# Designs tried in a protein design chat: VH-VL binders against q9hk44. Part 6

Target 1, 202 residues: q9hk44
Amino acid sequence: MNSRIMFIGGVPGVGKTSISGYIARNTDIDIVLSSDYLREFLRPFAPQESHLETSVYDAWKFYGDMSDDNIIRGYLDQARPIMGGINRVIARALANGEDLIIESLYFVPDMMDEMVLKNAFLAYVYIDDPDLHRSRLEDRINYTHRNSPGSRLAAHLKEYRTIMDYSMDMARGRGIGLYSTDDYALARQRLLDDFRKFVDRR

## First folded at step 20 (VH-VL)

Design s1
Fold by ESMFold2, last read:
Structure s1 (fold): chain C 202 residues (1-202), chain A 122 residues (1-122), chain B 108 residues (1-108)
Amino acid sequence: as target 1 above (202 residues)
Amino acid sequence: EVQLVQSGAEVKKPGESLRISCKGSGYSFTSYWISWVRQMPGKGLEWMGKIDPSDSYTKYSPSFQGQVTISADKSISTAYLQWSSLKASDTAMYYCARHESPSYSFEDFDYWGQGTLVTVSS
Amino acid sequence: SYELTQPPSVSVSPGQTASITCSGDKLGDKYAHWYQQKPGQSPVLVIYQDSERPSGIPERFSGSNSGNTATLTISGTQAMDEADYYCQAWDRRESHVVFGGGTKLTVL
């Protein structure tokens, strides 16, 4: 039985959580996993060098000044244990013929197992307009106590867009589709259509 | 009916420039990538490179990087393969072929052009 | 760069089963595709994604892929199946298309 697996990458504020719900509803896929929860689950067990005890937007501080390179290094440190877990979750779903949607901040093609690259629909969502991205971050709900969570995340727009640009470049070079959510309704329909094409080819 | 129609055979001298074309019809041209494939006389198929016509993103085989230019004009549903300076060793059949977006496919070529024979000799 | 190796030729008698192999390091972790090319003609896709047959391709064509080897199998081989056959894969990490060297199938 061929599993229908979708793995959606994207930084906070691009709409990946809402899109994953839309896809689940329109495909009758029952299981949707978020890396935000996977991250929290793994934190007590992750090695110290992963820096999972800090927010992704602060992880560059372990390497010195704020630079694109250091932002990406911190991101990749955190991604390593998360991507390891994601590979195993997808392998289980494939072995059992089960359907699955994963939406994740951590989306690193070079850390994907070959069976993920062969058998999962891979997509990266982004926002082209930085001002729109900022406004969507300001509307976001997070997992902390009640305050203005969008204001906190929007202060880190630079870090998120650095990770986004890096991830888009890596995805493009490996034939992974890029989906702009500047027009959210168009993006979610295009994602759904492409996922159906992927499934229909198998 | 899906078709990839290539420009006609060419006879050239070393050092001359050349651009050959591949026109797609019967499908959404920007929904598919175009690859160019060389076949030297009596030899096998060699992938040269590919282009996404929607944004002109291009990737070359290491064997052909810097030796040819691949381009597309999506307004007329046409892809191109171009040499700035032909060599006698460029004598071959050249095919264009399409594949669906790698966003949901694995680069299988479902339709091929008829081929363009390029002969380069003194 | 990733490479695919095929035997240069395979001969079968009419009605017999032909098997054409394509070898590459961990090729089973990729999809293999197969093309038929008759003299003077463009290649035609006969198997994609290891084992899927495009519309219009006879049922006697089948494919498999595991470990380091993909195999194109033609059962009940006919004279019209005499052609060159190429395997192809995608090296996704480099985003390169790779063809095998081709196999000439002769039906005696």
Scores: ipSAE 0.810, ipTM 0.902, lowest interface PAE 0.8, mean pLDDT 92
Fold by ESMFold2, fold request of step 23:
Structure s1 (fold): chain C 202 residues (1-202), chain A 122 residues (1-122), chain B 108 residues (1-108)
Amino acid sequence: as target 1 above (202 residues)
Amino acid sequence: EVQLVQSGAEVKKPGESLRISCKGSGYSFTSYWISWVRQMPGKGLEWMGKIDPSDSYTKYSPSFQGQVTISADKSISTAYLQWSSLKASDTAMYYCARHESPSYSFEDFDYWGQGTLVTVSS
Amino acid sequence: SYELTQPPSVSVSPGQTASITCSGDKLGDKYAHWYQQKPGQSPVLVIYQDSERPSGIPERFSGSNSGNTATLTISGTQAMDEADYYCQAWDRRESHVVFGGGTKLTVL
């Protein structure tokens, strides 16, 4: 397996789309997939119990009052079909010797196939400062999502940060790197350097 | 030249405390994790736990959780293994070993310390 | 807890090929690493990531890993290769390091 595969996780507003573009330009990887579009493609086919028809920030409502546990349960329901698709996409890229970058809200290590864990560079991107995170959600039209008003997403900062904190805990405990984009230029350089080290080891 | 230099052999009695050290040189200390590995006389290698010196994140083998403390002082490029109360069964050789960050590697130990012999007897 | 099993000993004549196995459930889904330990010495990494050889390790050392079994192969075995050999893997889900029990290679 000589495919160069990067799988970047992160919630909205942390800069994963911008970083994936930066990495693509600096590695000459041509294929970048976003789970935003994978999600839309899968919605008409996904099982009803995944609740993909709703926004991730509303999925807790299927379980009762807003709580961290219910936010995470709704997130994981949606993640199952998306992660299943991501596993297959990575498997195809590996079989064909193709390079690939995936950036995804849905990043669940326990749902990754063993071949993904063995052969893909895995990274989770976050913002430590919640005020900075809110600001980036409010301004996202100026970065990568020109017609997606940031105030709608910023109203759901609590849900996103609950998912982010959960994902960071799971990633850290499994040796997956955490990359703070509070300093964006430093973060993207760290990611690029670590990806190159990963590729160079094999 | 990459080196991991461990503290000298120790002879102790049961119930005594002990801290042994592993000093890294010739590389960026915070770029590598440190593991501690026990080898009882005539036996195999047993992983005890590891530390990321950059932020002191630790993981322990279930067999050693609560039995020892692993720590690091990155300002002097040194990792430590500590017992609060030694037992005779702690008599063994103890190695430190490094690996690259699991963010991009798979925890192969490319350099090992020379070992610290700890003898615990009446 | 994930476990790795090795035969306790392997004997070979000088010049022959030695084969040391390491067994674990779906070990091929993980990377296997191999260490040589001579009496009174620290372990030395001889193979990493299934089949990669560190600088300074003779090319007669090679490795493979598929299914449930990783194998360290030493071709043209020499008296200096007599040592204990340990396989090792990383269980990423618990982030634990696991060693096999070791294999004593004897060169007669």
Scores: ipSAE 0.832, ipTM 0.916, lowest interface PAE 0.6, mean pLDDT 93
Fold by OpenDDE, fold request of step 23:
Structure s1 (fold): chain C 202 residues (1-202), chain A 122 residues (1-122), chain B 108 residues (1-108)
Amino acid sequence: as target 1 above (202 residues)
Amino acid sequence: EVQLVQSGAEVKKPGESLRISCKGSGYSFTSYWISWVRQMPGKGLEWMGKIDPSDSYTKYSPSFQGQVTISADKSISTAYLQWSSLKASDTAMYYCARHESPSYSFEDFDYWGQGTLVTVSS
Amino acid sequence: SYELTQPPSVSVSPGQTASITCSGDKLGDKYAHWYQQKPGQSPVLVIYQDSERPSGIPERFSGSNSGNTATLTISGTQAMDEADYYCQAWDRRESHVVFGGGTKLTVL
């Protein structure tokens, strides 16, 4: 199979969008999708008062008080339809032999088909330093989200880091590579190298 | 050339502790994972567990979880398999085997050690 | 737990084609690897990722995987090919490695 598919996960602020762009440019992959836009695409079709109408950092409210468990429950609820869509998108790309990169806040490999897992490169990017994470969220307005103040997201750092920790545990337990973006240059290079190794084995 | 060299044969009694070793050479030790595989006399291959030497992350087969400990010392490119208390049923050949990172591979074992025979008898 | 099933034994005459099967639930959605083990020796990887052949492995060795079954094929089987053959897969969901029970190939 000649299709090169990368599915990269990470919470806001970790740099997954930038890294995905970097990988795309260095591998001549033209199509890069973002779960942010996929979510928007799904919203018109979502049931009334769906989880998709709520920000992921507020999704815990569906379950009552703020807690790690409720944060994760809310996260997973939003992830289900989006992961279903992502799974189908990847499956289509694979069937057609198309190259594709998908970057996503929602990263739940268990919601993906075995065939997709077999034929797509999966990676999860994260930040170790919470202060650095906060600063990167605040600085989003200067980079990838020029009209969206980062302060709003930074206020929900706790929720994002809870999701990150959960996702990291899942990824690690399933042999998926973890890439700290504390050293951003190192992370993107390692990710690129691993992606190439993945592709070269096929 | 890539080599995995295991420690020599062991003869032990039930209740004794044991640690056997697997030393990698000819490659970057921390760039590959090491698995341990048991083969009882006249039987098939059984995966026991694996370790990422770079950070000592381990994953065990359910059948071997809590029964053995897998560790590594990356400073000397060596992986270990150890028992706190051996049983007669632990008598077997034990292999270490290398595979690339599961991040981009699917854990095919491209190189194997020569095996360590462990005999446990009273 | 995930399981792989192999026939205990397969026999073939020299020069004929040997086929060894490995069965598992939706194994075709996973990668199957194959190892050759001769008496008193360590296993040797002969096929990885369903159909890829490591350097040094003869071209008469080939592999396929679809549905629930992976197959190791040895064309023009030689006496030296007599050995035990094991299939192996990695289950990502649990990150467990699984071996088949092994198949003894006899060259008559």
Scores: ipSAE 0.897, ipTM 0.943, lowest interface PAE 0.5, mean pLDDT 95
Fold by OpenDDE, last read:
Structure s1 (fold): chain C 202 residues (1-202), chain A 122 residues (1-122), chain B 108 residues (1-108)
Amino acid sequence: as target 1 above (202 residues)
Amino acid sequence: EVQLVQSGAEVKKPGESLRISCKGSGYSFTSYWISWVRQMPGKGLEWMGKIDPSDSYTKYSPSFQGQVTISADKSISTAYLQWSSLKASDTAMYYCARHESPSYSFEDFDYWGQGTLVTVSS
Amino acid sequence: SYELTQPPSVSVSPGQTASITCSGDKLGDKYAHWYQQKPGQSPVLVIYQDSERPSGIPERFSGSNSGNTATLTISGTQAMDEADYYCQAWDRRESHVVFGGGTKLTVL
């Protein structure tokens, strides 16, 4: 197997889009996919009141009152079809020997095939400091989403951090590396080095 | 040269506490995980648990969860395996072994300690 | 829990090829590693990542992994190869390391 595949997870504001681009440029990987676009791709096929039509931070409403459990349940509901797609995409890349980076809010390795997991480098990026996380969400308009106010997402920091904590726990429990982007430069370098090491041993 | 050196043989009685050690040298101790493996007399290898020395994160086999404690002191490149109350059935050879981070999905044990024989008898 | 199964014993004559199997559910979707252990000694890694040999391991040692079965092959078996052999894998779901029950290889 010659394909180099990285699957990186993280909630909005952690810098996963930027770090994925950085790694792509430094490894000469041409294809970078985002779960945001994958979600949009699926929406035309979703029922009118589908989870895919609701923002992830509002997904808990399908289960009643706001709670950590309902936030996670809503998150997982949205993740199912997207993770299924991501799994197939990676499988296709592997079959064709193509290099690929996928960055995704939805990061549920348990929804992926063993063969895919064996042949892809998985990583989860996070932010420890909630104030820094908020500021990065607010400033998103200045970086990757130039026409989308970050204040809207910042208002839902609690939901995102709940998802982040859940995802970190799951990732850690499955042996997946965690990368704090509080120091962004350090994080992206560490991630790049680990990805290269992974690739070199294959 | 990479080495894992374990503490010496132990002879204990049931009910006694015990801590054995595994010291790594010749490599960056916090860059690799340490696992403990039990081998009862005439039996096979049994994985007990592992530790990331960088932050002391531990993962145990269900069979050993709550039965032992794995810890590490990265300042002296040493991992530990300890019992609060030994049983006769704890009589075995105990190995420490080094492996890469699970994040790479390999986890082969490339270096092993020489083993520590623990004998528990009345 | 994830389990690996090995035959308890395998016998070969000097110069013959020995094959030791390790079976597990979808083991081919994992990496299998092999260890040699002689009496009174620590285990030694002889095959990693299904088919790779560490430095110092003779070329007569080889490995494969497909479907539900990994195989350690020793060509031109020598008396010195008499030992216990263990397969090992990592189960991602629980991040547990798993050993096979071990196989005693006897060189007749």
Scores: ipSAE 0.867, ipTM 0.931, lowest interface PAE 0.6, mean pLDDT 95

Design s1
Fold by ESMFold2, last read:
Structure s1 (fold): chain C 202 residues (1-202), chain A 122 residues (1-122), chain B 108 residues (1-108)
Amino acid sequence: as target 1 above (202 residues)
Amino acid sequence: EVQLVQSGAEVKKPGESLRISCKGSGYSFTSYWISWVRQMPGKGLEWMGKIDPSDSYTKYSPSFQGQVTISADKSISTAYLQWSSLKASDTAMYYCARHESPSYSFEDFDYWGQGTLVTVSS
Amino acid sequence: SYELTQPPSVSVSPGQTASITCSGDKLGDKYAHWYQQKPGQSPVLVIYQDSERPSGIPERFSGSNSGNTATLTISGTQAMDEADYYCQAWDRRESHVVFGGGTKLTVL
């Protein structure tokens, strides 16, 4: 009776919400958590130093000019309270033998507790083609975020891809699988198959 | 029928180059990583490094970084270990071993090659 | 870097239980794997992910891992179990494979 835990990382527009739903339906896992809503829940309680009141794509402004380093610093500030909460949610699921899928913009391996690294299936999803990524940000609004203009998110593609490239490098260096969603149907099947292998090895 | 078949024993002189091979069969070669492991005469197992054959991503032990090159040719399901200039201290048995992708496993080696004995002397 | 320590040797009489330890800082937060190597042969995986037994490995082999120590246990030890035994872990922080120094099991 081991918990089946999946933790999927990715920036907006890569399809992590849709993939999480697909996995849930095909594994009979009932609980899916999104960091978009976890972030909103935590905002009134988070320290001001986290800058959670600011969109992630603007958080670099607290450090100066727009640069890769400042974009990543702002991202990591926001990630700390979110990752702390995610660690506790996974720990609770493990203690109770409960299944859980989490999909999150905030995916920082160095902030994961050791029990998460040992007991959760970890995956990072990305889009290789920047033009496809821009298109998916616009399409995401049409399918999942119907009242938010896609041009607003797409205008910040640079910030999102900086975070994505950083996260991919950190994930790769720590043995976390990278899953390209340029072909969405292939990616979701690969993720499902790998998750089942992870579960079956217990 | 999973197999890892290594190239035959080698006798070399210091300063010579060498490339040894590890050919996988009976499984999807790009679904598994390959590690190289040294065992000096009468000594224990030492991990040298690994490669993901699907994209040639490599990682080396600090003790072997810059001492050897690990590569793979996925079109013929083969991994390689290469020295540009052998030393007498490279005399050892060399194993290749596979593990499933770390995306869903934790780097246990379920199959090992038979070993390649490399002897370097003058 | 991350290190694993094993006793150099363990001796046991036939039929007795052998215990081989592997020590590492917070090793229980990682998975430990175990290999048997008989003279002149390649290593063989006997325990993976702390306590899982691959197909074909006798039931007398078992494993545990808690705190700083993983243990390979062989119950009803037989002469054929005489071999070198290596523990191994994966240091995810650096993505390095780490072997212990090995333990020679002698069955007297």
Scores: ipSAE 0.819, ipTM 0.909, lowest interface PAE 0.7, mean pLDDT 92
Fold by OpenDDE, last read:
Structure s1 (fold): chain C 202 residues (1-202), chain A 122 residues (1-122), chain B 108 residues (1-108)
Amino acid sequence: as target 1 above (202 residues)
Amino acid sequence: EVQLVQSGAEVKKPGESLRISCKGSGYSFTSYWISWVRQMPGKGLEWMGKIDPSDSYTKYSPSFQGQVTISADKSISTAYLQWSSLKASDTAMYYCARHESPSYSFEDFDYWGQGTLVTVSS
Amino acid sequence: SYELTQPPSVSVSPGQTASITCSGDKLGDKYAHWYQQKPGQSPVLVIYQDSERPSGIPERFSGSNSGNTATLTISGTQAMDEADYYCQAWDRRESHVVFGGGTKLTVL
């Protein structure tokens, strides 16, 4: 199969949406999906008062007090249906020979089929500097989310960074590339180069 | 041309410490990972662990976790395998091998060192 | 832990086709690599990613992988092909590399 598929993970504010667009334009991949929209797509079918009705930064509340463990548990609960969908989406693209980029807050490759993982380039983007991370969340309104104030998300930086740390640890332990966006230009170039290397090996 | 050159044969006694080396040349050392592979006399290949020389991230096989230490000095394009206390059962040929990053490859070893024979006996 | 199983030995006559198998759980969902090792020498990569040949490897070497089994095929086997052959895979779960037990190929 010659489908070019990239599955990129990262918490809000790290620049995964912009990077995905950049890669799409530089590789002539026409379809770019976002887990934000996929989640919205699933919400009408979710049980009332389900995890999908709650923002990821509030998901820990289902388990009691705020803690790293409860934050991750809440994150994983929301990730399960989304990752199941993403797995099927990628599988379809592979079956049809379609190129596809998916950018997602929910990045749990262990919830995906091995066949899918084998045929997709996986990447996780992150940001080291928490102050820069906060700034980028606050400034989202000026870039990718023109009608959504970033201050709301910035208030939940702790939860996002907890998820990020967990995701990075998991990703690294599984050989998935980590890309710091502290230097955004460098990150997107490295990611593009690695994606091309991945494609060229196929 | 790409080469991995390993240090010479070692003859040691049980309880002694040892560090063997693998020097890469002909390529960007930090752009590739290095794995160590053990081959006991008359036996098969055993993956021991690997290192990313760019940041010294290491991953070990469960069988070798805590038994050896893998390290690298990127300033001299060299990877190391070391024991704090050798055992007779450590007698084997040890290979270093190069592979591309697991981020976009599937860790095929395209180049191998010539091997370092380690003999541990009383 | 993930494991790969190979037959301990395979024998062929010169000019015949040799097939060496490597079995693992859902190995077809992974990539299998193959190495040739002659006595007193380092292993040499002969097939990577199931069916790709590195530069310098003869066309008589080929590979396939499906289900639970990867296969190294040597067509028109020559005396020089007598060696030990190892399959290898990368297990994503723990990012561990795994080798098969090796197969001794004898050319009669």
Scores: ipSAE 0.900, ipTM 0.944, lowest interface PAE 0.5, mean pLDDT 95

